VHH binders against Transcription termination factor MTEF1, chloroplastic (MTERF1). Designs and how they scored, part 1

Scores and structures below are computed, not measured.

Target 1, 262 residues: Transcription termination factor MTEF1, chloroplastic (MTERF1), of Arabidopsis thaliana (Mouse-ear cress) (q84x53)
Amino acid sequence: AGETSDTGILFREKLIYLQDLNVDPHKALRVNPSLRSAPISSVVSVETLLSSTGLSRPAVGRILDMFPDLLTSDPESEILPVLRFLSNEISISEQDIPKSISRCPRLLISSVDYQLRPALTFLKTLGFVGRDTITSRNTVLLVSNVERTLIPKIEYLEEGLGFTREEVAKMVVRSPALLTYSVDNNLVPKVEFFIEEMRGDVKELKRFPQYFSFSLERKIKPRHRLLKEHGILMPLSEMLKVSDGQFNHWLLELRLRSAERR
Below, numbering starts at 1 at the first letter of every chain, in headers, positions and changes, except where a header shows other numbers; antibody chains aren't numbered by Kabat.
F, E and O stand for the ipSAE by ESMFold2-Fast, ESMFold2 and OpenDDE, each averaged over both directions (binder to target, target to binder). V2 = 0.75 x the mean of E and O + 0.25 x the DockQ between their complexes.
[cut] marks letters that were taken out.
The coordinates of atoms that the task and the answers printed are left out; those that the model quotes come from them. Centres of patches stay.

## First folded at step 1 (VHH)

Design b1 (framework vhh_7b18_3)
Fold by ESMFold2-Fast, scan of step 1:
Structure b1 (fold): chain B 262 residues (1-262), chain A 118 residues (1-118)
Amino acid sequence: as target 1 above (262 residues)
Amino acid sequence: QVQLVETGGGLVQPGGSLRLSCAASGFTFSDYAMGWARQVPGKGLEWVSYISSGGDTEYQDSVKGRFTISRDNAKSTVYLQMNSLKPEDTAVYYCATDEWGYEDYDYWGQGTQVTVSS
């Protein structure tokens, strides 16, 4: 297999096959050197399994281009366990499996035993159960390392804001994206602006944890400046959950009420 | 039910063009800002372009002069005209509304795949 793959017509056919899938052969070979000696049947078997889930050929190609290590993965021992985990332990419906994978291809290169199941167990302790269980839209949480990634974010919210683990768990369940945000680049700047510039009560962040999903520079700061210029205070949810047009209308209405009171 | 459906992706050669469309339903489209973000292989989601309810536009530096965002309020559709495409533009493109913000990982819809390859 290996001896004929590099110099024979079979190696060229493998390159053509990868190009047909829109997989960059040079990147794939650099990232996954095992691909040089792997039979084309290995690549085909991986593509076949992924396509059997309902993924389109372009989607399969994108995934394989993103993670070339998959090209030499054993479908039955390395990929199928992930698919079974999503179906049987997460209870994602068969029709939503392709969506889950497309949104988070890293699932396919993640160990069920050492990454996905430990992450699921941890997330369940936070309250991702029942109606708040993991779905196709938030499987990204499963690929985050518990000790190195998830716990430090939880600890920042506990220690940095003075919240209990139970309070942080409720925030995270209500706004799961919190676990995907960078502490240094997202959480800290938004907390600092809220406390120092907005003079906000951190308890409001427990009531509206979606605060962290809004752009600091494009939405939070500009809207706060407008409210401050007019001497108006507004709950975070009213401030941030509305379109620019709705915000301007509410600002005008609040100004009219303030003028009537004065 | 709010829904955003992306279409228009495909395979194109470097230097080529594609026009992406996002059909919106379930909300008053004209009141909301719309944007495009992309998931590049090996990277997370990257903001591409934004159009306000009033028509003001912004672009990521790497696409300025090549991409044009527009909207048709009568059709509840936002568009991304992509010209002079480069291999680096290869990504799944998602549309999003200002109501959800650009930092949200879960954009509405499946996205549309754009592959720029010879």
Scores: ipSAE 0.000, ipTM 0.164, lowest interface PAE 15.1, mean pLDDT 80

Design b10 (framework vhh_7b18_3)
Fold by ESMFold2-Fast, scan of step 1:
Structure b10 (fold): chain B 262 residues (1-262), chain A 120 residues (1-120)
Amino acid sequence: as target 1 above (262 residues)
Amino acid sequence: QVQLVETGGGLVQPGGSLRLSCAASGFTFSSYAMGWARQVPGKGLEWVSYISSGGSTEYQDSVKGRFTISRDNAKSTVYLQMNSLKPEDTAVYYCAAKYSPLWGREYDYWGQGTQVTVSS
């Protein structure tokens, strides 16, 4: 039994409900056709569960707009297992679950048994244990396929940089975002620029693996060119961690000090 | 006002069976998830089994295959069928309810508990 006997009225109520959540109903119906026949109570149950975690209503709407398949998911068999995995197996505190979901909504559409738990097991072998365990800030690593995505990135760092598995593991534990970057579009261009143009020692990349988190075109190249133009050498961390304004001020101060000593 | 009334506890021999019942009143039972937890002498409270408003079930590893949780929404009652009982199952068993689909380990309502003793 429906909420009314008129199917057209029930469908319109569903569209209004989605619009109130700022979910595009036409996109949602295109991506998830089963939504057309799903009862509104089922859709409301998903929103209610996500809101009960502490997510704001706009945040819930954004997640449902990104992944319309969630609108017809069974909260208890498809969503709750993910939340319990984060709480029980990763030990994320209950107040931090909303942050984990907001930072990586893809967790909600990921299989615990076929994706999340295998990824966690693999990450533990790399050293994501104890003080370096997975937290709400790096759950994005759990949604990457081990064989197709994570292992190839580890192998590139081993083979491309001449590092051992243990050295690469220490790099990724220190800078987990490395495992989220594209080999061809991010890692390779940055390694080539570092070695060929910057004439860098690859050992510095083990000391500062955060190098790969900076934009090659907007930060690395422009700052290197300025330093090269003025004959200045410095560690990657000093070069890259500051704002453009701070970098320009710092460069002017160094040039001034150099001029005063002559 | 909310009430959870547990029955069915008692003394049973190892290998025996017991069926615990929990009758609920004062809330919309069909909208709530139900659970069973136990307190073993010398240990803290531990979760045993869970049943969602939709009927999905979960079990603690040590009771899988031996215990079965079920519910009857028409009677506002949740059950725990306990088979192949072991001395280690001796505990006070508590019925608990929480609003489904609320996630988490916190329960909104608790029963008074019923004693289960497995001894020769």
Scores: ipSAE 0.000, ipTM 0.200, lowest interface PAE 15.4, mean pLDDT 85

Design b2 (framework vhh_7b18_3)
Fold by ESMFold2-Fast, scan of step 1:
Structure b2 (fold): chain B 262 residues (1-262), chain A 120 residues (1-120)
Amino acid sequence: as target 1 above (262 residues)
Amino acid sequence: QVQLVETGGGLVQPGGSLRLSCAASGFTFSDYAMGWARQVPGKGLEWVSYISSGGDTEYQDSVKGRFTISRDNAKSTVYLQMNSLKPEDTAVYYCAADLYEDFGSEYDYWGQGTQVTVSS
């Protein structure tokens, strides 16, 4: 019979190590119970690998606190393949690997074979190739499930708005954040407001898919209301892509011109 | 029809210089901020420099002091003067136009690119 136990001294060493990284030990142990019996050398090897990419110690700590399952991951079989995928298949430079991970820590807990590579293959069919390839800015798209997350968004834009797959592909390549937005909580309310209240032509959404990146309550509705109150019509890009200062200045200039013509 | 046509790329030795030009047509050039991005095989696509409609310039840290962006509204052309070129500057350079000064990934118009190779 074999006996399996972790001594109090070894356990306390792990807690001290985690606290030094600003990782909450209670949360980590609750989320990842296997951490209780894992040797400290295993935890150290994960931190060492992540730090070797150029990630700062506070950044590594935040990532490990967010995803405690990483604390017991095998660096060679679970983490290193992700790093190699980013450098070899996405062609992200060594200096940009830390930025990619910091922006999307979920990459580190994602399977290359079952998540990242299938997502990349799907994104390539949409036109994320050549100069429009996935970069450190767009790696968030790689952690989205193709069948349950990406395809339903594409289908909503095709079927709900009457667009072809080619037109939708052009939209998402131009505005990749579209693939990160909720259909029910983001896309549908913005489409309904655009068509019903703004009396917009859906063709304009193909030309300016960035429309969906703006807050409906804080940007779209307030600016539309101001324009409507002054009897002004303008393209979505002119309405939304300007800073608050530029929009206010333009509106002020228009008021001044109206007063001068009276 | 909107067009951005890049020219001026080529092969140059380390320490050399190249001037890229981007001729724009089909839109009111003076209203647009203009920028340059490059595709480096190891890095993917990265922003290099931009110039606002008002003439204010900004540069990525790795090119500050070596590259200069400028525009000629009368000619609807934006330029990138590249000095003290390094092998790391080898890339396809793309011209981009944006109605506003935020040169993220969401530019209004892109060119087809021009190859710059720095080798000895």
Scores: ipSAE 0.000, ipTM 0.097, lowest interface PAE 16.1, mean pLDDT 81

Design b3 (framework vhh_7b18_3; at its last look DockQ between E and O 0.04; V2 from the best seeds 0.00; counts 0 for: pae E 13.1 > 2, placed apart)
Fold by OpenDDE, look of step 2:
Structure b3 (fold): chain B 262 residues (1-262), chain A 120 residues (1-120)
Amino acid sequence: as target 1 above (262 residues)
Amino acid sequence: QVQLVETGGGLVQPGGSLRLSCAASGFTFSDYAMGWARQVPGKGLEWVSYISSGGDTEYQDSVKGRFTISRDNAKSTVYLQMNSLKPEDTAVYYCAKGDEYWSLDEYDYWGQGTQVTVSS
């Protein structure tokens, strides 16, 4: 009678602890059934390791709530390798480790050997080396599937646009976000518009890969239409980097200058 | 056809709050992750927040504790509650459709965006 009562009490304490961390116990138990039998010390050990990186307790709680499997992870064999990878292989500073984790918590549930390191290896071939190495801002690329996500984008840029690997490398290093955009839904439509409607030179895309970070419908098309209506040519960078107000101002100035020349 | 329509943007003072909404159509909303990104003039897109089909949320460090992403599958709408707004939060905010797989941090479709301006 005493042992059964003790188990129940311990379980309750664990739930309370999770709640204190702002982890939904119900969700956690649903997603991670092993949590039911795991001692509270398992949770505490994971929390302790994550906290040791500089993460705030609320941040730790959010991460654990997001990925309940972490609650029963072995800190030494499952979490620490990721941290070491970020530190030693990516050369992320101690200060930036918690930022990296906070920005991309999925890092913690990714295999170093099967995901992170292979991704890094691939990214290095794309020019993410030296000064252009992966940083805390681009760690999402480490959790991206090389075959399904990254390679198709590279292939499109090379085969679709006719760029060399070296050119593509320069593009993605300048604009890593390129590797996060859908080929079919983002890259292709933007390229088509640029070539067919804007009659642009593809080389300009190479020089200004940030083109792909702008909304086709909200910025690129409307601004192009305005420029076209006024017979004004403008480099993509000038066209797109400015605010709407600045753009309008530019347009006005250009129009005035044109009128003065007549 | 996938459509995303953002609303709720505007001008707010520092420390103020805004709630963005994104009405989605053209796909089974409940099966896909949704996200918010923002763009500052002269800069690329910055991811702000994600919510999985299952309701798991992720935030950029700069907005943690201030922003909350949520979704209503019945209304096919994703929300971004933005509290304690700062001038650096000024940007065009875009709603985005993710993929079926939470592991792929990729946006498939984008809305038109809504301007958020935080200024005194």
Scores: ipSAE 0.000, ipTM 0.210, lowest interface PAE 12.0, mean pLDDT 88
Fold by ESMFold2, look of step 2:
Structure b3 (fold): chain B 262 residues (1-262), chain A 120 residues (1-120)
Amino acid sequence: as target 1 above (262 residues)
Amino acid sequence: QVQLVETGGGLVQPGGSLRLSCAASGFTFSDYAMGWARQVPGKGLEWVSYISSGGDTEYQDSVKGRFTISRDNAKSTVYLQMNSLKPEDTAVYYCAKGDEYWSLDEYDYWGQGTQVTVSS
């Protein structure tokens, strides 16, 4: 009916229900104290809506365990609008809706009006439209705050690399992963190493933004050191996209070919 | 559609080994990074290991030296060799598909999981 259920048998039934879903009931009550007084029918209605999207029961349980605040959400007013946004405004197919949710459960706790749509609107100004639109693969960009997260990354690429807003927009549309990297912990250290130690041309970073996906300490620095020791110049893509074995094989081949040509 | 199927879990004594496999379909496997995450009882999901399309590997500190991730692009399969298992490794292990340029901690496709239990 919608009555609160905090005592006796009703509370125990709620705990058993959560355990059956593989939701840790102690964590859920700690994170979402309102769950204590919520009627079990409200909690079940959340599972019912999520299951109706095609999510398996284990997937629903994992999502609810990750975000216990969902257990007391109103499906019609708080969850369904997210699902409609994904279907109607992003145009994600019915088959891909559960996959998008599984890949980014935070979508379900995000306001359409205050988070998802503003993020989509901003991303469209960068060129995420048409064939380059947001897909089920990169909906994680929609849960990024425009002012605190997306804009600072764009501004760093402009100011730190000396690119125009138009150039940066083209880069991020081609390589959306750029909008997921930390400025302070990823972009800055890797740009500093590229410019200061590798003496690289920043235009190469525009052509190969995947540079930022590689470990600075485990891959970029060691491979640069080996190339520098042997006086070899290699494009970033050749230097970084291959395994250690393939890289060392190419390095050996280049040195042997150089020795044979003497 | 992307499908990831984990196998190889089970019950093992402390100090033992298990090898997890994840069969992947619905995408060009060799173009994507792959990884493993786990749901430890009483905790949320935590990443375990990551392997790029080019074979670069990363590991959570607690498993470094004990776990080895690998991939076989011809079989569209990623593996996790788990050695020197501890009770703290008890978890449901999930295979994950990622993009090389994206952090796995922001949720990519996950499989249904395989249970690993380390107990005397």
Scores: ipSAE 0.000, ipTM 0.170, lowest interface PAE 13.1, mean pLDDT 82
Fold by ESMFold2-Fast, scan of step 1:
Structure b3 (fold): chain B 262 residues (1-262), chain A 120 residues (1-120)
Amino acid sequence: as target 1 above (262 residues)
Amino acid sequence: QVQLVETGGGLVQPGGSLRLSCAASGFTFSDYAMGWARQVPGKGLEWVSYISSGGDTEYQDSVKGRFTISRDNAKSTVYLQMNSLKPEDTAVYYCAKGDEYWSLDEYDYWGQGTQVTVSS
């Protein structure tokens, strides 16, 4: 009975420690049951390692609340390899490591050998090298599964647009967000509208892959309808990269100049 | 120094609601577009919503009618009201500062993220 009482006291101390970090202890225990038996020193070791990168205590707490599995991670074998991968293989500066982690906390729970390095290798084959290399701004691409997530998107663009892998690779390097968009909810509807309604040349999508970042219903369709109504053709970039006010002003100016020719 | 801090995530049952907040500092908030993107487990980031400096809003089709983005320039805060949550909405949600677009290419700064888990 003394042992269970002591275990209970240590468990309550752990809950207080988590609450002090603004980690929801009940959520953490539900997500990570092994936390019940883990010594508080293990949790402290994880916090210490993350803080040593330059992350603030509130930032560390948010990350641990977001991914409670980290609370029982071995810092040396599970977390430190990720930090070393970012420094040594991605070449992120020591000062930018906290930014990389803050922007993509999932890096910390991702296997270097089975996720991060395979993703980096794949992205390098697409052209994320040199000045287009992975930086602290787009490390999110490293946590995407190559076979289940990245390749299907590439294959859709190859098959749907009739492009080669090299052409699709150039598109995703210019617009990395393509690798984050849903095939069914983003890519397919926008390709269909471009081909069927806009009667566009798919080669223009190679020149302006940012096309896929714009709303189909609220930007692409309305602006196309206005241009079609007035018999105006313009590049996708001129059509889409401006505010609604700027677009309406440009359209008015083009219409006035066309009328003056008559 | 630009800072973006997301809050409001948590565990919620399917059909439930959550309101995410993003407190911004280090720049003139009213001059910039703000957006939300999410990182789905096992997948990459996907854009969710954006709001221009002028208040124009756009939504990813899967969240349209369920999510509402808004901003309070006096508080330098952008919000994402999430209604009728589905298990597919489970993700880390990120706030971003950018231009008049919601592409990852157009966003200069990203927040730390806040976890949303939709589960029974």
Scores: ipSAE 0.000, ipTM 0.260, lowest interface PAE 13.9, mean pLDDT 82
ESMFold2 (binder alone), look of step 2: mean pLDDT 82; pTM 0.826

Design b4 (framework vhh_7b18_3)
Fold by ESMFold2-Fast, scan of step 1:
Structure b4 (fold): chain B 262 residues (1-262), chain A 120 residues (1-120)
Amino acid sequence: as target 1 above (262 residues)
Amino acid sequence: QVQLVETGGGLVQPGGSLRLSCAASGFTFSDYAMGWARQVPGKGLEWVSYISSGGDTEYQDSVKGRFTISRDNAKSTVYLQMNSLKPEDTAVYYCAAEYGDSFLWDEDYWGQGTQVTVSS
């Protein structure tokens, strides 16, 4: 039990500390009830460790607001092993550790033994080695569950499109973001549009896997409609890599040439 | 686990303003491009605005100069400030999230929507 006024003062100091970090205290308490009883020294220890990596105070605050469970994490047993994994097994330079964490804060709440290392091992079998090794830009792949998330995406590309594992591996190494895209919300609608409306050859998707990085509604469909209207067929890379300004300028020139011949 | 919760919709008169908010949870907000799309009754889904993880913005032509998209990564929230509202802006507005440092990519997550009605 204890004395409510004394615990109230300590709790108030904790709330002020969180607010100073721009962490929403109500959200943090809802997500992490252990925060109610945790000493303020716990939160300070976590902030100190994260700041020691080179993260700015606002960046630390953003991370803690996103993952309030970190506020009561043991720095030595729960956070430090992740930092050491990034340095020693991924070989991310000391100066790039803050960037890696800022780009993927979920790394800090991920088990090295049950998530990060198994994911790294799997990604290495796909070809993320040497020049194509995991860097600070694609550590997000490490936080995806191999069996529930990564393998189903690869199986969709293999079985749905008739690609071999080696062909899919080359695609994902060339466009790592493929492994982060939703099958149902991203891959399937884009494949269906490509096959059914664009009448595309699926082999082109192996040559230009970046196709899946473009908006279906804002880029793919509008540009295809314009090309179809003018009877033009072009490779996906030429269709999609250019800016809206460049594409519109090209269409304007095409319209002017068409008008001259009329 | 993944949630996008839209608020701020309502009934306004032509020429009025509304500010929509979308609170995100269950994913690393700062790694995602965020956008707004709207469903007009009897019409298809229309993209309104995007903001990349790096802060670059893009707007549909009909809303340029009237709408402003912004984000607060510390609060895992994206906003849509809508000014000079027209009856044609009447729609259900959806918040969407897409992985990547680009607003030009397709969306992975969708919110439940918030109704905006611009009364005659």
Scores: ipSAE 0.000, ipTM 0.133, lowest interface PAE 14.6, mean pLDDT 82

Design b5 (framework vhh_7b18_3)
Fold by ESMFold2-Fast, scan of step 1:
Order: C-alpha cells, then structure tokens, then sequence
Structure b5 (fold): chain B 262 residues (1-262), chain A 121 residues (1-121)
C-alpha cells in the first residue's frame, strides 16, 4: 500500500510543475500559502492564459516566480481584465501585448479599476492620445501612482521651469521617461546646471526634454565644459545625442576648421 | 547591454530585517546615481531611496531611520538594508539608475524584474 496520500501526491506534482517553470516553489508557498490547497489546474490555467498572449514559457515562469499570487488567481476575473484593458482601452496590438507584460510584469497584479484606468485617464489629460498614446514601451507609467508619483513631477516642472501645464504635458509626451525620474536626485540638479552654469534658455528644454535622460556627471557637465573651453555653442540635441567617440571627432573637426580659417 | 539584477527579497515577520542587493553591469557604475523604488500592491510605484555617485543619500519619509542605502563601486552593487519591517513595506522592489542614454521610448530607470518583499506573520 503506502503512506503517500492522494493529497501528498497532488501537492508534490504541483511542486514539480512549478520547478519545471523555474518558479521557486518554497518561495511561492511562503508568499502565497493558498498554493498548498489550490488545485494544479489553477496554476495550469494561469500559465495557459499567459502563454496564449505569446509569452515564452521561461517568461511566464519568471512572471509567476516574481508574483506567486498569480498562481491562484482566477484567469477570467483577475488576469484577463488586464489583458483586455491593454488591448481595448490602450489599443496595444495583439503582437505587442507580450512585450508590454515582459517590460512591466507588475501590470498583471495591478487593479484595472483602481490603478491602471485612473493612471491612463490622467496620462490622457497630459496628451498621451492618438499618435502619442501609451504603447508597449511606456506601460510602466500605468503602474505609477497619480497623486504620489506623477502629479508631483508635473508640478515641479511647472514651478521649476515656469512652464504652463500644457507646456509640461507636451514635454512628458515627447519624453515619457521624465515621469520616471526623481525630482530631487535627477530633475533639480539638471535644471540648476542648465540654468546657472550653462546659462541655457528654458525654451530649449521644451524642444529637447530628453536632456533629462543624460547623465549630469558623465555627459552633460564634461561636454559643456569642452564646448565652453573652445567657445562653441550648439543645440542640446547635437551636444548630447552622439557617442563620446562621435562627439570627440566632431570637436576635433571644429577645431581643425577653426585652425584652417581664412 | 545594461542590466540590473535584484536579489535578497523574501518573506519576513513584522519587525524583521532583509538586505536587498542589485548587481549592475553594462555601464560605468561609479559615475551614476542609484536607487530603489517599490511597487506596493494597489498603490503604484513609489521612490524609496537614492544614493549619488558621490555617496550622498536620500530617503522616502516613511522609511527614513529604518532603511539604509549603500553602494560598493568595486563590485558594481547597490544595497538596501531594511530594518523594522512593517506590513506596509510589502512590495516588489526595483533597482534603478538616473538614466544611462538617450531614448524617448525606453525609460532607463528599471532594468530588473525586481525582488518581492512580503511582511506578514
């Protein structure tokens, strides 16, 4: 006969299934104790739904390992609404849904009603509509808290740069990464350097908000210092978009042309 | 290729401690500010702590005095020591940098998949 019950066999089968997905079963059980009693069909149904989007098996396993609560989620009532929200309300193409989820797995554990839709509504007021709508590349903005994360950054840009809400909105639409940067550790030091040291025209920041994506110490300051030393003025985009090698070559060419002047 | 790999999460009881690590590669680590952000269930993404390239630190008010951020430039690693953990600290924790390169469509602050921290009895 034997000591192994049907319950013990089913539990062990569940652990083996999770290991096959590269999900740490002991971590999953600690985070989600409901796994102990949940049927294996629950895990299979979740994996099946996620795989049906085009996610690879390793990607599904990685997501489930990160968020073990998904293993006992009801696919139709808890996961499918997120997928439908991405397809129907954001209009992400069927082929890009796996990319959206892979880039931002926390979408799957985010409430459509209390997080994703409110964030989308707010982002739409900023101009993330039509050609500038949310895509698979910037879904991270949908999991950002409107009141605690998004609004304070908008307000800083309005107050710090003296821009209107409409002007700030256009900046963040052109450079969505702005909404992911720290005010105190990224935006403030870069604004201060631009205004005080570079003596820049803040209107240029509206035209090139990507300025905030460049390292202050590694790119902005060193390149500005070199240009200032040689009495050269150029648009931020020409200054910052090129590699160090390309910038140095360009600077050498300018110096050479200056030496050959007649 | 830029990569940030978070480790150290787990299940702890209230009042417990955890140390998170983030191993960075693909850029000159010592020249960039590093930080931690967390995705709290139902609340969205929240900044937790930052450390400048020079070692200056800043903290979210709710974690100040309980969490300590540090970095080891020789190992290209940033750490978050979390003490006196509370149920409200339950979140997926992401390692972040201030941005490494130009792109309108790829925010360069979060590369890793994060590490889950659950505080419950």
Amino acid sequence: as target 1 above (262 residues)
Amino acid sequence: QVQLVETGGGLVQPGGSLRLSCAASGFTFSDYAMGWARQVPGKGLEWVSYISSGGDTEYQDSVKGRFTISRDNAKSTVYLQMNSLKPEDTAVYYCATEGLDYSDWEPFDYWGQGTQVTVSS
Scores: ipSAE 0.000, ipTM 0.190, lowest interface PAE 12.5, mean pLDDT 80

Design b6 (framework vhh_7b18_3)
Fold by ESMFold2-Fast, scan of step 1:
Order: structure tokens, then sequence, then C-alpha cells
Structure b6 (fold): chain B 262 residues (1-262), chain A 117 residues (1-117)
């Protein structure tokens, strides 16, 4: 209600500093009340550590705007352990650390001991090892809770599709994004469309699990309708992996070939 | 490079209203469906609402008639207007890019909604 324990000038300097980083100070103060009394040097130390990884100032600002709790985090005990986990346990190169963080800022607010390491251990049991190990491209999987998020998605694929755990594990290794998708909003509607409208065999989904990475409304439905209009059947991979321009050009070529027939 | 920033959560009495906002960046917002999901402490994520790139909407049965999802493509923002709030609506609400064919960072930070007297 406009109350603060900070002094007028120091508080205004803090607000100006946040605005310069493109951090919304009103949102930051609401989400992180301890920011009202935190010294500006504390906020600067967090920015300094993040910048030292190679993140640009605008990128740091976006991260801090997204997760204002970081503004009062202790760099040594709360942030540095995450950076060291990425370097030492996942073996992400120093050059790729800023890329990993930019792609998944939630890593910085995730506990190594209670979230990141348990998730890594679980993912390794699914087959994220060797050439399929976690990299800067799929660190988003590490911030998902094993019990509340990852296991329920695995169970849906097992029970909903009639697959074994080994078959599901192979699917998610080939298409890691499966573990990030909503069951009710993404997986279920795509399965139902595939079975009911496309008359597909669910075993094809084991061969092309990337099916679930394509937009139902933007890619799957429009392309299926076009193929159905022209009486064409094709594998999911051929249907979905090409650009809209390539798909439309291909349909035009087929129409032209049909017109040449007597 | 996909970023989702949720705002608008807070404490409200039963029967009250809140509007959640999600500012998106790092992708062509108008090309993708957007959604809201919620997590009650100790329970899994449950889908709340969906809006297609064309503006078609869907809702979980328990929120139909009470919640309204909308989008502003010029601002790259999706909204969830929550009316007639119930204690059962107490959860952390997350914004997501639905029907995404990329794999990085589908979920925002979340915003806490608490409905209690």
Amino acid sequence: as target 1 above (262 residues)
Amino acid sequence: QVQLVETGGGLVQPGGSLRLSCAASGFTFSDYAMGWARQVPGKGLEWVSYISSGGDTEYQDSVKGRFTISRDNAKSTVYLQMNSLKPEDTAVYYCAVEDWYGSEDYWGQGTQVTVSS
C-alpha cells in the first residue's frame, strides 16, 4: 500500500536501476516484497554474476523481470550452484551456458538438490545418455517436477496409447518436447484427431513421435484436410516436416500432373 | 528464446474477479495457440483454457461460464479473465505456448491466485 522500509532516494535509485534493465518495478515489488528493503548492491551483484556468463544486459533484464525473486538471491549460494551444475554435471560448454539460461531462465530459480539433479537422474533412466544426453537445447526438461509433471506424462503415453515404458522412453528420447506438452490440451486432442479423423494406427506414433510437436490447428488439421480433398495418403513425417510453402508447391505439382493425364 | 511473463495474480475473496496477463516474446505470437494451466499444491498441472491462433476458445468444464481467455496479437499478450472465483480455483496459474512445434521453454514463471475469505 505504498509502504516501504527503504529510504526515499535509495528506493528511487533502485526503481531507476530496474527500469534501465527493463524490469517492471511494480510487478517486481509485488512478486518479491523483500526487494523493497534490499540494498541496490545486492541487485547489482546478481546482474554482475549473470552478465559474467556472457548474457547480454537486455537478456539479464528479461530474466530478472520474469523471476524477480532473483533480484534478492544470494549469488554464491543460490545462483552459482546452478551454473556449476550445468558445467560440471551436464557438461555444457562455457560458451553454451548463456544460451542454456536464455532458453530456460527457470533453471536459475530451480534447486540443484531438490529439482535439477533428481530430474537429470530420472531422464537418464529414460535413455538421455551418451549421444542423447541433456544439452543446451533441452535443459527445459530439468525444471519439470519428476513426480507431478514428468511421470504423469509418461503414464498417459503408456496407458492412453497402450505402449510399454520402454517404448515410451524411446519416443521421448527421439522427441524430448513430448515431456513439455500438456496432456489435456496437446496430447489428447492430437491422439483423438489422429485416430478418429486421420484413421491412423497409433503404432505410427512410436515411429514418428515428433507428430506431437506440430500445431493441431496450424499444421496437422489444415494439411490433413488438403490431402483428404485430393484423395492422398502419406506418412506423418512427409506430411508434417516440410514448410507451408513446400507443402503447397507439392500439392500444386500433383494437381498439374493430374491435369496432364488423359 | 521463447519467454512468457505472467502477471495479475493475488488474494481475492470468493465471488471476486482477477485478470491474468501473459506477455510473450521470442516467437511469432499470432501464429500460435496460447493456453493457461494451473497447479494446486501437491497436485499435477490441470489445463484451464485455450485460444487458437484464429481466436477459437476452449475451457475446462469447471471454469466454463466463469473464465474468459482472450488475446491481443499487437501486444503479443494473452489474458485470462476470472470471474465468480471459488476457493477451488486457488492455484499457481501458468501461461503456455500450445501446439508449439519447437521444444524450448513452454511455461512461464506462474502467478499465484488465492481465493479465501
Scores: ipSAE 0.000, ipTM 0.112, lowest interface PAE 17.0, mean pLDDT 81

